# Designs tried in a protein design chat: VH-VL binders against Autophagy-related protein 27 (ATG27). Part 1

No score or structure here was measured in a lab: all are predicted.

Target 1, 150 residues: Autophagy-related protein 27 (ATG27), of Vanderwaltozyma polyspora (a7tfh9r21to170)
Amino acid sequence: LKCANNRVLRKYHIDKHSAKKSVARDTPPSKTTEKWYVNPCEEHPADDIYDGCDKSDDICGIVMVDLPVFNKDPFVIKRIEATDMASFTATEESNALVLRYTGISWGQNMVAANIRYFCDKNSNEDEITSSIWANNDISIIIKGPSGCKK
Structure headers, positions and changes below count from the first letter of each chain, unless a header shows other numbers; antibody chains aren't numbered by Kabat.
F, E and O stand for the ipSAE by ESMFold2-Fast, ESMFold2 and OpenDDE, each averaged over both directions (binder to target, target to binder). V2 = 0.75 x the mean of E and O + 0.25 x the DockQ between their complexes.
[cut] marks letters that were taken out.
The coordinates of atoms that the task and the answers printed are left out; those that the model quotes come from them. Centres of patches stay.

## First folded at step 5 (VH-VL)

Design q1 (from n8 with heavy chain F55W; framework fv_navenibart)
Fold by ESMFold2-Fast, scan of step 5:
Structure q1 (fold): chain C 150 residues (1-150), chain A 122 residues (1-122), chain B 107 residues (1-107)
Amino acid sequence: as target 1 above (150 residues)
Amino acid sequence: QVQLVQSGAEVKKPGSSVKVSCKASGGTFSSYTMNWVRQAPGQGLEWIGQIIPIWGTANYNAKFQGRVTITVDKSTTTAYMELSSLRSEDTAVYFCARDLSGYSYGEWFDPWGQGTTVTVSS
Amino acid sequence: DIQMTQSPSSLSASVGDRVTITCKASQDISNYVAWYQQKPGKAPKFLIYDASNLETGVPDRFSGSGSGTDFTLTISSLQPEDFATYFCQQYDDLPWTFGQGTKLEIK
């Protein structure tokens, strides 16, 4: 419905794919883990998603801290979710399909998310190549079949 | 409801630049795409480009790329189109028009501004 | 670019006539076409979207049809206020393009 109703998105293979990535960063004595799940069309949710995300989410981002301390479980320090009810803008820019989300709640703040899809005809899967969360702006770069026209 | 009000007529010399404004008035609307379309005397409609105000991202028709810049001032809900290196062939009425492309299922243009006449002459 | 070609370029008709205007796309655009009415000295007025859906407030004597490459605007019983220029527009792919217009004139 969502992508089929959008003039730009219905022309791309984006309705057939989702992407997820977990990135670990060493910040001694702790360790941080960023988990990202992206599925704007909701037609192909991942079989196993991250705790704190829903299969119907368009975007889910979780940042956790792991402390090597006795009886210390990892804990979430940041979490955002653009649910299946989220609105977005889809545009075609030179070499990229761009999805923009605004009004995503993060505590008392509103954050915006910008997803750029680059076509890769030699790949069977979308890969999140970059994720940056700076201030109230989130920038995600994905390379794969979703950036290719039907 | 929402109305688009454009700046007044301009008479420009060849080689100069013109900047036309389009202010959204009446009603509350936060998500839209603003388009610029021109019409030479007795001719059809020609799309120049668009801007998505919330991101400041613009897309241009290749015929005008390099000569046109579309911008927005969100605090005044005003969009601008600046066209440089003017020639007599740029004499036309310039319209702004809104669409809901990307925000809903609405790529058609409604409403339209009243138009700004730009005349390029020596 | 997708080219939109209208026919006829001009048409003379009388009040009460059934008028048909056609629009052809250079490639398949599904049903992504809109129709506009423009009177002299005024901005275009939106009439129809997705080939056949009327905007609220547009008289039901206006209708649109077609898909793929061939589209038609019909006015079933022409009224005095309908004499104007009509344009089709495709929104399947950028850049957005318009037909050259069909001028509907009094006979």
Scores: ipSAE 0.006, ipTM 0.580, lowest interface PAE 10.4, mean pLDDT 83

Design q10 (from n8 with light chain N31D W96Y; framework fv_navenibart)
Fold by ESMFold2-Fast, scan of step 5:
Structure q10 (fold): chain C 150 residues (1-150), chain A 122 residues (1-122), chain B 107 residues (1-107)
Amino acid sequence: as target 1 above (150 residues)
Amino acid sequence: QVQLVQSGAEVKKPGSSVKVSCKASGGTFSSYTMNWVRQAPGQGLEWIGQIIPIFGTANYNAKFQGRVTITVDKSTTTAYMELSSLRSEDTAVYFCARDLSGYSYGEWFDPWGQGTTVTVSS
Amino acid sequence: DIQMTQSPSSLSASVGDRVTITCKASQDISDYVAWYQQKPGKAPKFLIYDASNLETGVPDRFSGSGSGTDFTLTISSLQPEDFATYFCQQYDDLPYTFGQGTKLEIK
C-alpha cells in the first residue's frame, strides 16, 4: 500500500523498512522452519524476499517441514500472503503502531493478521521479535525504526 | 452519508456519573475511530478520548484518565462515553466526532454529533 | 501535550474584508492541522485539513497555509455567513488539542 497516503502510517518511518525472520526447530524425525517477511509500504522495494513469497506481498508467512532422513525436499505445510487486496486498518495503541489485515485466504478459511510495531531508536533495522499463529489470527511483533514517529 | 445522533440533555449532581450515547447511521461503523470532545459554556474544545471499534482499543486524555470510559456496542452501532465523579467543571456540551485514521485518509473530525448538554449542579 | 495558541481571541470585521487568523503549535507538527467553523448552538464544521486543503463544498474564499509551528486561516472576502468562531486543531499526536478559538464579529 502507499503508506504516504495513509494518515496514521505517514507519521512513521515504516515506509523505509522491511522485516524478515526465519526460525528452525528440530522436531525429530523432521525439521520445521517458519519464515516471515513483512513489507507493508510500496515505497520500500522488495529487494530480498524468501522463496515462495511475492514482491507485492505486504505479509508473507511460510512454514516448511524437512525430512532429511528420507532425502525428501522440504515441503510447505502453511502459507499466508497478504497484499493490497486484503482489508487493511492502521491505528495506534498505548505505545505501538498496529496494522491489521483481514480477509486473508488460507485454504477454505479466512484469517487475520495483526502486526504491532514498537519503536527502537537505537536500531537501524526492524526485528520480528515474535510470531504467534492461533486459530484464525496471526500476531506478529516487530521492534525497530518502523515503530518510531517522523 | 454517516450521521451521528446523540442522546438528550442530562442534569446531574456532583459525585454522580453520566453516560452519553452516540449512534452512527448510514455507514460502516466499525471502520471509524470515534472521538469524544467537550465544550464548556463560552469556552474552547477539549478532547476527551477515542475508541477504535475494530480493535476495541480506547485512548484517553490523561486529564480524564480514571474518570472516563469509552465503549462501543457494534450490534446497535452506538458509542458511549461515561464520565464519573462529576464536578461543576464538567458542565459542558459533549460531542462525538468521527475520524477515518487507520481506514482511509484523515484524522480530522467529520461528521460531528449534534452535542449533548450535561449540567452538573446541586 | 502539544499546545495550540490561537490569535486573536476576537476580531471585528466588515463584509468584504480580508481576515487572517493565526495558530501556533508549541512544537513541530508538520502539516497535521485542521480548521473548523462553529456557529452558536451548533457543532463545529470541518473546513480545512493538512493545513491547506479545502474540504469539498467549502467556499474558495477560505484558505489555509503554514507548516511546522505557524499556521494561518485566511478569508479573502468576508460574507455575512462567515461570522462565527474558528478553531485550529493538531492531530500530530495524542491527546488531540485545539486552539482557544477566534470569534469573528460584525464591525
Scores: ipSAE 0.007, ipTM 0.601, lowest interface PAE 10.0, mean pLDDT 84

Design q2 (from n8 with heavy chain T57K; framework fv_navenibart)
Fold by ESMFold2-Fast, scan of step 5:
Order: structure tokens, then C-alpha cells, then sequence
Structure q2 (fold): chain C 150 residues (1-150), chain A 122 residues (1-122), chain B 107 residues (1-107)
């Protein structure tokens, strides 16, 4: 058990949850859609995941562009998958649990991802509140039970 | 399989510093966490700190904070523990020990180095 | 810090005896306990992890049990090579802490 055997992660409820979110933005004349799936412990995968992701992914991100006025299918502009083979560390930062992944392949580039979990004891599910992919850095913010210490 | 070999015994004066080495052979250095533990004569085991080589991150027991520095030379697969402002109470056998946390599973210590005796006397 | 307290501090026994050593944590540590054997002048030897899992190569006369705050190490039939000091260790939270040790001596 990946997270149960990690010094930092075993203190958190992170192994019981996964998170996914689809965000649409108007970028006239197009539309941009970002789809994110996060399941670092691989013990609670979502029943349905986005097309282009795998249930074994720790992190999956897909950015698509849609030109609705031209009856063209949406096309993928960026896609990333981090598996348990990527290097990762878990650290505690003030009021957040932080997971950092390095060595994620993206074409000829290497991408790093930071996931920051904030505790929300009043929620039964993790919610991705922010996701940013800029150059070779990915920053994801999640609020929910996974950020709560046992 | 990993083996740990430590540097030889040291005799130091109060107020000086000591630097102990621990060379790992076999495996990759980044695939485990290196710990330092000491044992005063006839006493129990006391954890000093650890380093996670893949990230260069060290964690220290608060008791030693400000006096201890743990470093790694990845090219020689050698970990170092430097303890400053030595006191007679620092007389102990110092062990390095691997655990598999941070990168792989396992937070128990296996293998251990043979130990380095540090004597602080005037 | 999590404090680990062993009892007894020392124990005298004979070859063939059943020996039990206990270890108590100051707070709930689930099953995150390891046991070590240390002979004079030697580094500790790893015996048991996750409270009850025996390391490969360790004789099956050794066993561990417990969860939460109370843990035990049992040697079912003591052999001459088993006279040593035994330590428990918690790895639930940093700093890692050890019990003070139980010295097993021949009667």
C-alpha cells in the first residue's frame, strides 16, 4: 500500500479519495477545456475517468480546444500522465499537504507537478479548486478530507 | 543488496566538531533514505536525523537542531553526519542505517553500518 | 514526540523458556512498530516490521503482536544465541523513537 507505507502520507486520509474536474473557458472564437484527474495512492480510482486517462494514473491532465462555430471535433493541445514510476515526495507546508512529482515525460520535456491539499473536515469529497499548467510546471490545489491529518 | 561501511573511530575535544561518513555499496543511492542513530555507552538508541538523497532534503531531531548537518555525495554514494559544539554527552557509537521511505516502501532500518565510536574528552 | 516504553528493562531466562517483552507507545501508532536485536559490540539486527511481520531469515520462534499502543515480542523457545538486548521502534511520526531496551540474560 503506496500511501500507507509513506512516512508523511500515512498520517492523512489521502488513500481514500481521488479527485477530478473539468474546467471550460471561453477564449473567443474558441473554447478551451481542461480535464484533471488526481489519484496519487491508486487505492480509490473514480468509477469513470476522462477519455485519454488511465485508472492507474497518479495525475492525468488534458487540455483541449474546441471551435464550435466550425463543426470541428475538439482537439488535444496538451496531455500529461504521471504514474507511480514518476519520482515523488510528500511534505508538510504550513497548513497544507504537498505532493511533488518530478520526471514526468511530456514529449522531449520533463514536467514537474505540485499538488497542495488543504483540509476541509466538512466535506466528504476532494475538490480541485485550482489547476494551472504553465510551461513545465503544473500546480493543482485540492480541498477536502485528503488534506486532513488523522 | 546494499551494504553500509562507516569511517573509523574519532577522539575529539569539547567544543570541536566531528564528521562521520557512511558509504553505501550496491543499489542506487536515490532509492532509499539514510538515517543516523547514536548509542551512548550502555544506553539506548537515539535518532539524530535523515536525508532523502533524491531530493537533497534532510530532517533532524529537534534535540540536535543547529548542531547537526547531514549531507550526501551522490558520486561516491556516501552520506555524512557532522556534529558540532561537541560535549562529553556526545560520546557514543554513531550508526548509519537505511530505510526505504520517501522513494520506496519501508520505514524500518535495514541494513545498518558497523558503527563509528566518537569519544569526546579533554 | 512519541515515547516508547519497554518492560521489563532486564530479564533472566534459561534455554528453552518462553520469553515475552512488551513495548508501550504514548499514543496510538496503529501497527507501525519494528523490533531489533542487538548483541554486544554489534549493530542492531532487524527482526520484525509492522508489529507482526517477520523478516526473511529470522527464526520462526520469534513473533510479534499488538496494535494501537501495546506491543509484544515473543520468543517461544529461547536458544543460546538469543541472549541479547531487544529494542522496539515506532515509525508513525518523526522523530523516530526507540524503547529503552530489554536486556535478556542467562539465569
Amino acid sequence: as target 1 above (150 residues)
Amino acid sequence: QVQLVQSGAEVKKPGSSVKVSCKASGGTFSSYTMNWVRQAPGQGLEWIGQIIPIFGKANYNAKFQGRVTITVDKSTTTAYMELSSLRSEDTAVYFCARDLSGYSYGEWFDPWGQGTTVTVSS
Amino acid sequence: DIQMTQSPSSLSASVGDRVTITCKASQDISNYVAWYQQKPGKAPKFLIYDASNLETGVPDRFSGSGSGTDFTLTISSLQPEDFATYFCQQYDDLPWTFGQGTKLEIK
Scores: ipSAE 0.000, ipTM 0.507, lowest interface PAE 16.4, mean pLDDT 82

Design q3 (from n8 with heavy chain N59K; framework fv_navenibart)
Fold by ESMFold2-Fast, scan of step 5:
Parts: sequence; structure tokens; C-alpha cells
Structure q3 (fold): chain C 150 residues (1-150), chain A 122 residues (1-122), chain B 107 residues (1-107)
Amino acid sequence: as target 1 above (150 residues)
Amino acid sequence: QVQLVQSGAEVKKPGSSVKVSCKASGGTFSSYTMNWVRQAPGQGLEWIGQIIPIFGTAKYNAKFQGRVTITVDKSTTTAYMELSSLRSEDTAVYFCARDLSGYSYGEWFDPWGQGTTVTVSS
Amino acid sequence: DIQMTQSPSSLSASVGDRVTITCKASQDISNYVAWYQQKPGKAPKFLIYDASNLETGVPDRFSGSGSGTDFTLTISSLQPEDFATYFCQQYDDLPWTFGQGTKLEIK
């Protein structure tokens, strides 16, 4: 998405940043790793993406399971990718910049993703503070400079 | 292919309220931003406000803040604009119009409803 | 609020003429300008977006130009159906605002 062409996005520092988060959880007898990558603007070149994500992705989510006790290789149980080819909405809501993607393919299902950016002037990079995947809706909260107006 | 059909003309007394409807047909109602614009006789166009159905959020021109409410009824694919405390200078043709602002790159208005004439007279 | 001022307010021309309508923004709005045509008793019709991009189905005789604060709508060879009122609109920032309109009349 060329964010400079979007009336809402061009007012935010979102074109200068991406967000990346990896969370490992002990789910005995397994171990689950959830990886998220968010980079909605093509002005910000893709760099340091996760294995399994594409440089053209606006959103990439990967959930993998490791079964150490069973001596099995880690395997991916969920993978989701959204590009600017998906239906896209950008709007302002109170003190947040909100991006919504709809029509994202997930197997034979269609899911939607909501990304809420909150301004943090004390940080020089975006941080994913929350990621929830419930039913066919993904909610991601990001705090950082991308949520701040120019 | 979307068409917008508005309710009929209204004649109101000063101090009353008017509620104008705009029914969408064809296409996906919630994928658009619905705007309301008015035009006084022989005058230019004035933006009143908008609603983004997917978020349930309405934004209003400060000039009308406190007097206008924009809502949607998704079951009937109908948007509403209610303007209260009417004055004679509110006499105008009221239009609904869609844009893709917030949904994609498309902030211009297309299509437009046919317009609803509201006359405020004592 | 961003103010949009059109000139002239009224213009008389003959079929075949080249006509130019101007629109000035009170501040820099880049190229976030749309143009509309309105005939009496009708809703406005969308013509041009991003200052210079012609909507599908609009005749090639219509063109737009400009950036920053000064914008123009040009009709290269006026046809009978072009006599109407023309409006510019900025969509750089809310509230969205329109020019006061330019009425194009038969000479």
C-alpha cells in the first residue's frame, strides 16, 4: 500500500516503521511460538521478516508448535498473510489510528484483521503489545511512532 | 454498481427536527463511507458529516456538531441524517453520497443520491 | 478549515470554445482535489480525482491540472451538454470543503 496516497495514513509516521513480535508459550507437552510481522506501507522496505512471510505482506502471522518431549520437528499450525490486495480501511478513532483488512484467506475460511496504532512519542520503534486471534477476527495493538501524527 | 435513493421532500417549522433517509441498493453497504452534503438554493455544496458502518463511527463538520446525528440501519441498508433545532438557513437540498475514504484510496463522492429538499418555514 | 475559492463565478461561452475554470485552496492540499459537474435539479456528477485523473466514461475533452494551492479544470472543445455548474472539492483534511461553483452559460 502506498501510504502517501491514503488521506488518513499520509498524516502519520506509519510509512517509516514496521512492527515485529515473537512470543513463546509453554503449552505442555508442547511449546507454542506465535510470530507477527506488520508493515502496511510500501515506502518502508521489508527487512528482517520472519521465515514464511513475504516481502509484500502488510500482515504476516505464524503459529508453530514444538513437541520436544516427542522428539518431533517444529511445525506450523496457522499461517496468515494479508497484502494491499485485500480490502483495506484506515480511519481515526479517538486517539488511535485503526487499519482493518477484510477478505484474508485462511484455508477455506475468510478472516479480518484489525490493527490499532497508539502514539508513543518516547519510542523510536513500533511494538506489538497485543495480538488476539478469535474466531475469524484478528486484533493487533501496536504502540509507537506510527500512531503519532506528523 | 450502487444506487442511492433518498426520502421525499420535507417542510418543517423552525425549532423542529428532520430525519432524511438514504437507501443503498446493489453492492456491499458496509464497504463504503456514507457522507451527507447540503446545498442551499443557488448556493454551493456544504459537507455535513460521514459514517463508517464497519466501525460504527460518525464524524461531523464542527458547524453542525450537537445538531446532527448520522446513523445506519444495516438490515435495510439505509443511512439516516437527523438535523435538529432547524432554522430558516437550513433550507436546502440534502444529498447522501458514498466514497471509499477509509476503505481504500477513494475520497471523492460517487454515487450520489437524488437529493431531498428540506424547507424550513414559519 | 480549508477554503476553496473558484473563479470565475460565471462564464459565457460558445460550442467549440476552450474554457478554463480555476480553483484556489487556502493552504497546500497537494493534489487532493476532485471536480464535479452539476446540472439544474440534479445531483453532482463526479468528473476528476487527484487533480488530473479522469473518471471512466467522462469525455476526453475534460482535463484537470494543478498541485499545491492552484487547480484548473479545462474543457478543450465545449459541447452543448457541458453547460452546467462546476465545483471543486478538497479531500486533504476534514471537514471536506467545496468551491462556491462556476456556472457555465451559453453565450
Scores: ipSAE 0.005, ipTM 0.556, lowest interface PAE 11.0, mean pLDDT 83

Design q4 (from n8 with heavy chain I54D; framework fv_navenibart)
Fold by ESMFold2-Fast, scan of step 5:
Structure q4 (fold): chain C 150 residues (1-150), chain A 122 residues (1-122), chain B 107 residues (1-107)
Amino acid sequence: as target 1 above (150 residues)
Amino acid sequence: QVQLVQSGAEVKKPGSSVKVSCKASGGTFSSYTMNWVRQAPGQGLEWIGQIIPDFGTANYNAKFQGRVTITVDKSTTTAYMELSSLRSEDTAVYFCARDLSGYSYGEWFDPWGQGTTVTVSS
Amino acid sequence: DIQMTQSPSSLSASVGDRVTITCKASQDISNYVAWYQQKPGKAPKFLIYDASNLETGVPDRFSGSGSGTDFTLTISSLQPEDFATYFCQQYDDLPWTFGQGTKLEIK
């Protein structure tokens, strides 16, 4: 209902899809793993989500650190969840659907997130192609059917 | 809460360009959409384009294709509209106007700048 | 592009009159219509959003109605300060488009 009642999102296939991605990065002397789950319409939650996320989350991000030299299990250093309690806006660029969240609670901080959807009519699923979390700003790029107009 | 103050009147020759400024004061600069609208003498309102500072994105009315550029300087909280290849038909009052919510549902214009008169004549 | 057409283009009325202005969209725009008042030499003033919601501070003699393609702005009892040009605007799809305006003149 959320996306169907939004003047911008109602025009897109975004209510049929969710996206998730796990990315490993070298952060010497450690290794960092970032896990992202995106489901802004809440209509199509993924069947297998990451530990620490909820199916009702609009955005869920988890950053884990692995210190192989110390024989420790990987541990979470950052975790953020955006729910329908965060301020949410949607707009159109010439070639993309853009969602902006503000006021996402993260400890003592408030974080903003931009999600940019590009249309890919040849794909049956949304793919997170880029994710950056720098300071209090999150930028996610998704390519797939959610970026396509009905 | 937010006020928009525009630059002064301009008189330009055909074929030249004009750059109008719109300075925002008060409120949050980065969480809004700035629109440009013109009004020719005795005519209605015509939307030119918009800029969304948070995304660095500008959207333009196709009627002004290739002739208009909208930019923003976040350090001075000032938006600009530059219109090139001026014709007599571009004689109008040019307004800047904000969407309070930025870029989402409820995109009506409030507040408005006071307007900048641009006259194109030889 | 969505075209907005207002009727009438001009209207003469007296203080105390009930005035109705119509705005028609070339396609279904749900309720995504705003109304503005413009006085000579000034920027437009926002009055109504989502077809029927009055902005805070706008007198309740102003009202809006409609959905889909047909919209109306009504002033129940004209006051001297209401003589102005009125514009409708759709915000369902880019580019944003306005009606041509209705000029409300003293009879």
Scores: ipSAE 0.006, ipTM 0.565, lowest interface PAE 10.2, mean pLDDT 83

Design q5 (from n8 with heavy chain I54Y T57R; framework fv_navenibart)
Fold by ESMFold2-Fast, scan of step 5:
Structure q5 (fold): chain C 150 residues (1-150), chain A 122 residues (1-122), chain B 107 residues (1-107)
Amino acid sequence: as target 1 above (150 residues)
Amino acid sequence: QVQLVQSGAEVKKPGSSVKVSCKASGGTFSSYTMNWVRQAPGQGLEWIGQIIPYFGRANYNAKFQGRVTITVDKSTTTAYMELSSLRSEDTAVYFCARDLSGYSYGEWFDPWGQGTTVTVSS
Amino acid sequence: DIQMTQSPSSLSASVGDRVTITCKASQDISNYVAWYQQKPGKAPKFLIYDASNLETGVPDRFSGSGSGTDFTLTISSLQPEDFATYFCQQYDDLPWTFGQGTKLEIK
């Protein structure tokens, strides 16, 4: 209901889509995997999420390290979750739908996240094209149907 | 289904402050945004501000910023609007009203409280 | 701030009449308009959201239309209980703003 009841978000197909991306870095003998999951609307079912994320998460970012030679289970070294506990605003720029979350806890720091959705009418799915974590700001760029007006 | 019940009428002197209450019953108090709107005699509706109870965060109409404070007491499911430095022009019926935004800025208003008449006179 | 201007400010009508009230926004607000009915001494009652969607329980004789800057509330066959003041509201941008109201009176 969050997105349907929001004056900006209800104009967009955002309630029908989620986005996720996994990026692997192979640095022998270790392997580092960075995973991002974005689903701001409760109207969209959380069918498959990454292990370590919650169904209520609007944003989930996890960085894991796997050290096979040391016979250790993969372990999480970084995790961020934005939920309804964070302050949320949605605005329109000329070319993008922008969601901003503030008050997100990460370790001993408070961070903010901006998600920019760009319309792609030729795609059936949202794609995370960029994820940058600089200082206390997380910037995620998504391209897909969620950036398109109804 | 949520019902809003407001405090009784007030008569205040110029320069004083007034604090109006709005008690919510039914539904989840934190799942919606509470708004305050006033109506001067014979005039239209004027939005004062809102509070998102879940965060305790308030947003105000710039016209009232500096004179108005909106707060919430989650234990009694009650929102308050306090207006200071009262003038005769502040004589109006003050309404609280809910919207379903919850975690964002407001929308249309349903339900409304019954209204509280505030009269400012010397 | 977005200004909402209603016309007419008042009108007189008879039971059975078709009544039209107009609301104009100072800028494009898409379809983010609500309509309210207010009877003397009462709080406003929500009628319509997103310019054209009727709230549950609102009679079918009420309808809303419009997008962009021009919006209309229509009562197809006026009933005695419909004599009231009607307000439009935009919720596209803060601060929320209302039209000045249209008073519908018995002719």
Scores: ipSAE 0.000, ipTM 0.497, lowest interface PAE 15.1, mean pLDDT 81

Design q6 (from n8 with heavy chain S101E; framework fv_navenibart)
Fold by ESMFold2-Fast, scan of step 5:
Structure q6 (fold): chain C 150 residues (1-150), chain A 122 residues (1-122), chain B 107 residues (1-107)
Amino acid sequence: as target 1 above (150 residues)
Amino acid sequence: QVQLVQSGAEVKKPGSSVKVSCKASGGTFSSYTMNWVRQAPGQGLEWIGQIIPIFGTANYNAKFQGRVTITVDKSTTTAYMELSSLRSEDTAVYFCARDLEGYSYGEWFDPWGQGTTVTVSS
Amino acid sequence: DIQMTQSPSSLSASVGDRVTITCKASQDISNYVAWYQQKPGKAPKFLIYDASNLETGVPDRFSGSGSGTDFTLTISSLQPEDFATYFCQQYDDLPWTFGQGTKLEIK
């Protein structure tokens, strides 16, 4: 009941949804795959999640590289998990619900993640429309019912 | 400790605009939300809007019908509030006030600037 | 918008008195209420957050209580420096709104 007890999140449908997306990008001669799982309220975990993530994760991100030309197994080059142990805040922009996580461990580094939820009343599911991991900053954009006020 | 220092009093004619500044100084500076609040003579406090510097976004009270703009200059740690199409009812003391980073709990205001008196008269 | 209504609008009291100021929200705001003290010609001073948590440096004679829609600020033994106007503020939903203020005056 993390989100029900939060001043901002209790007003949104965010506690009813999670989001999951796998994105493949060609980076010749390699292939990069990014896998993202977002469930900040921990009340609606996905039925199946990616290897390397836990259903209790608020955020899980995995970046893998595949070298098909050399017939090598894909390998993970970046991975983070944000749990309720990370510092967490929620705020409202004029047209978006924003969650900010800080103190996420990434090897010897510490990263921050911002998730922006935009309301889409015509959708039954949250969709990750954008994910960018640049240096120590992660920016995720989600469109769906979680961005809509109750 | 952070202190907020505002620009001096302004006297404006109806229909003009005013731009008030609020400079943060002292102590260790971190991310925050800067708010603007006004108080008409003998009246209560009225929230005008806020800027969230880490996101570069501003939220405004609908009462001001798009005639207010809040900006921040991060290099000088100075926030600005510009109010256009001034009316006599805009005569008030305008305060800037900061909340803390930690947006789940940081929506109360501390510290406050000293206030800037804006008088709108013909 | 959430409306905050304070009562009384003014209150006369003597040093040593126990005074109580009330604040009512037009809808459930949980405990997301702050209290401020304002002296003439000065900016408001932050006193209490989350309805009942006293800011560091604020005297223990100040206390807050309440949840949902009804909130109170109490001064257990009024001091000369406490004569001021007091405001409640909700921070449950934008726009942030304040009560109209309660002016505490010397009897």
Scores: ipSAE 0.014, ipTM 0.625, lowest interface PAE 7.9, mean pLDDT 84

Design q7 (from n8 with heavy chain Y105W G106S; framework fv_navenibart)
Fold by ESMFold2-Fast, scan of step 5:
Structure q7 (fold): chain C 150 residues (1-150), chain A 122 residues (1-122), chain B 107 residues (1-107)
Amino acid sequence: as target 1 above (150 residues)
Amino acid sequence: QVQLVQSGAEVKKPGSSVKVSCKASGGTFSSYTMNWVRQAPGQGLEWIGQIIPIFGTANYNAKFQGRVTITVDKSTTTAYMELSSLRSEDTAVYFCARDLSGYSWSEWFDPWGQGTTVTVSS
Amino acid sequence: DIQMTQSPSSLSASVGDRVTITCKASQDISNYVAWYQQKPGKAPKFLIYDASNLETGVPDRFSGSGSGTDFTLTISSLQPEDFATYFCQQYDDLPWTFGQGTKLEIK
C-alpha cells in the first residue's frame, strides 16, 4: 500500500479519503470553471471524478474557459496531473501534513504541487479550501480528517 | 523583478466613486494574488481585498463589502480597485501589493505599488 | 477577525541598541506572520515571513521568532537606517489583518 509504506503518511488518516471540488465563476465576457481532484494514496478514489482526470491521479487540476462566442464547448486552459511517486515527498509541519510533488510537465515548464492538510476532527470528509498558482507552484489547502494523526 | 505602478493622486467629493489602477510589469501576472491595502494619515494598514486573476476570484474585507469592487484586465496586466459612496474617512493612501507565496495560508505582500493618495473633501 | 496587537506603540532607541517589538494574535495562527518596515512617504518593505524566515537582502541583524499567539521582531544592533515604523501581519485567515504599528524613533 502506497501510503502504508510511507513512514510519515502511515501515521495519518489520509489513506481513507480523497477530495474534489468544482468552482464556477462568472468572469464577463467569459465563464471559468476550476476543478480539483486529490487522491494521493489511491486507496479510496471517488466513483464520479471530473472528465479529463484519471482515477490513478494523485492530483488532477483543470481550468476551463467557456467563451460566449461561436457556440463552442468549454476549453481547457490549464491542466495539471501528478502520479509520479519518484518525485513525491511527505513532511510534517507543526500543524499540517505537507505533500510535495515535483517534476510535473506543463508545456515547456516544470512545475511543482504542494498540498497542505490541516486536521479537522469535526469533519468526516476532506474539503479543498483553496488552490493558488504562484511562481510555477500550485498550492492546495485541504481541511479534514486526512490531516489528523491516527 | 516585478514592479507595480499605480495611478496618480485623486481628489473626490463625498458620495462619489474613485477607481485606482495598478499596472504590473515583469513576471506572470495571472500566477499571483493582487491585494489592496489602505493607510489613513498617521494610521496603520487596513486590508481592503484581493483578486486571484487566474481564477477570477475576488475576496473583500466585510467592512468594505458593497462599496468596493476589485477587477483585473489581464491583457494590460492591470488591476483596479473602485470604492464608491466616499466619505471623509476614506481619505488615505491606497496601495496595491502582490502575494508571491505558494500557499493560500502563507500570503505576504511583495512587491508593493508606490501608493495613490485619495483625498475626500467638499 | 483575527486581531493583531503590537507593543510598544512607540520606542526611542540609540544606534547600537538591541530592540525588541512584540505582536500578539487573538487566536492561534501557527507561524503565519510577516513583518514589514515602513519609512515616511514610502510603501512598506517586506522583511520576514513565516514568523522567522528572513527575506533575501534583509540584513541579518533582523530576526523573528514565535508561534501560536506570541511573535517577536528583534534588531540586534540598531543602525541609522532602521528608524521606521514596523508592522506585523497575520495570513492564517481572511481578512488579512495588521498590527497597529510600532514607531522606532531616535533617542
Scores: ipSAE 0.006, ipTM 0.502, lowest interface PAE 13.7, mean pLDDT 80

Design s10 (from a3b with heavy chain Y107F; framework fv_anetumab)
Fold by ESMFold2-Fast, scan of step 5:
Structure s10 (fold): chain C 150 residues (1-150), chain A 123 residues (1-123), chain B 111 residues (1-111)
Amino acid sequence: as target 1 above (150 residues)
Amino acid sequence: QVELVQSGAEVKKPGESLKISCKGSGYSFTDYWIGWVRQAPGKGLEWMGIIYPGDSDTRYSPSFQGQVTISADKSISTAYLQWSSLKASDTAMYYCARLPEYSSGWFEAFDIWGQGTLVTVSS
Amino acid sequence: DIALTQPASVSGSPGQSITISCTGTSSDVGSYNLVSWYQQHPGKAPKLMIYEVSKRPSGVSNRFSGSKSGNTASLTISGLQAEDEADYYCSSYTSSSTPYVFGGGTKLTVL
């Protein structure tokens, strides 16, 4: 009832969906894997979520590095963690539903996360199309039914 | 004057159907969730379910899913709780209560309560 | 089933302070700042006393205060008065599919 009881979010199909994405990047001399999971309403968590994420997480981001040494397991270098000051707002901007999280940490830095949902009526699932972190901000773009009004 | 007014006490026999009401006044009925809370004689409060009258979005406690039906008629600002077949164990005080929205947070508290409807089921 | 644990009874004398505890889990009281407290006098509907752990609705005496530590929320009533004698229930947000759970209730007796 978290999203259903929010005047902005209840107008959208966001409470019926979650989104996840794994992105691999070559960052010589290493290889970096970013894992993102977004489940702001907690009502429909993904069946399989990434190691280190909780089904109740509103937003989960994990960055792992894989070194050139063949027999070493990848290890986590950054992870989103909620703090006691965690806060959330939902707003509408022109063509997007925007969720803003504050009071979260990213590695050792305090950051804000902005998630922008764009409507895609041709899809039955939300897709993370972009994930960028810079200057104490995490920006995630999601296309799918969650961006569509009921 | 914001208030919720519930229907009067009911005395029924097992197997009978029943529909009790909760009428809102003094506010925009379609902008607030209405919840139903049961209190068996001498026992505590037990949440049953909630409805948003604007679109009839209804959520039930797992304990009451399939046992009762919650509905609303926004044209007369009234929410309902109904049973198809009453049991003696349904004897209780039933409260309706309003849930406000808090746009900058998750305000999940019932701020206005009805006076209660006593339902007695006996043979 | 009762999801939140409260003591069955608590007592105090006029002018004293008493505290009522409400213990849940990390998935409700421990995770959310969405704890409410209700006062119920015999034969009457519950009245909201505290919401969002520590906030008071308009018209509620500042003798009533709320707090939370870990998985336990507390209601404290200072300057106890005879009219405070009632049942007190805590409630917490738990999930979108089961948004409310109530505590078992605490009977406050003012001796």
Scores: ipSAE 0.018, ipTM 0.635, lowest interface PAE 8.1, mean pLDDT 84

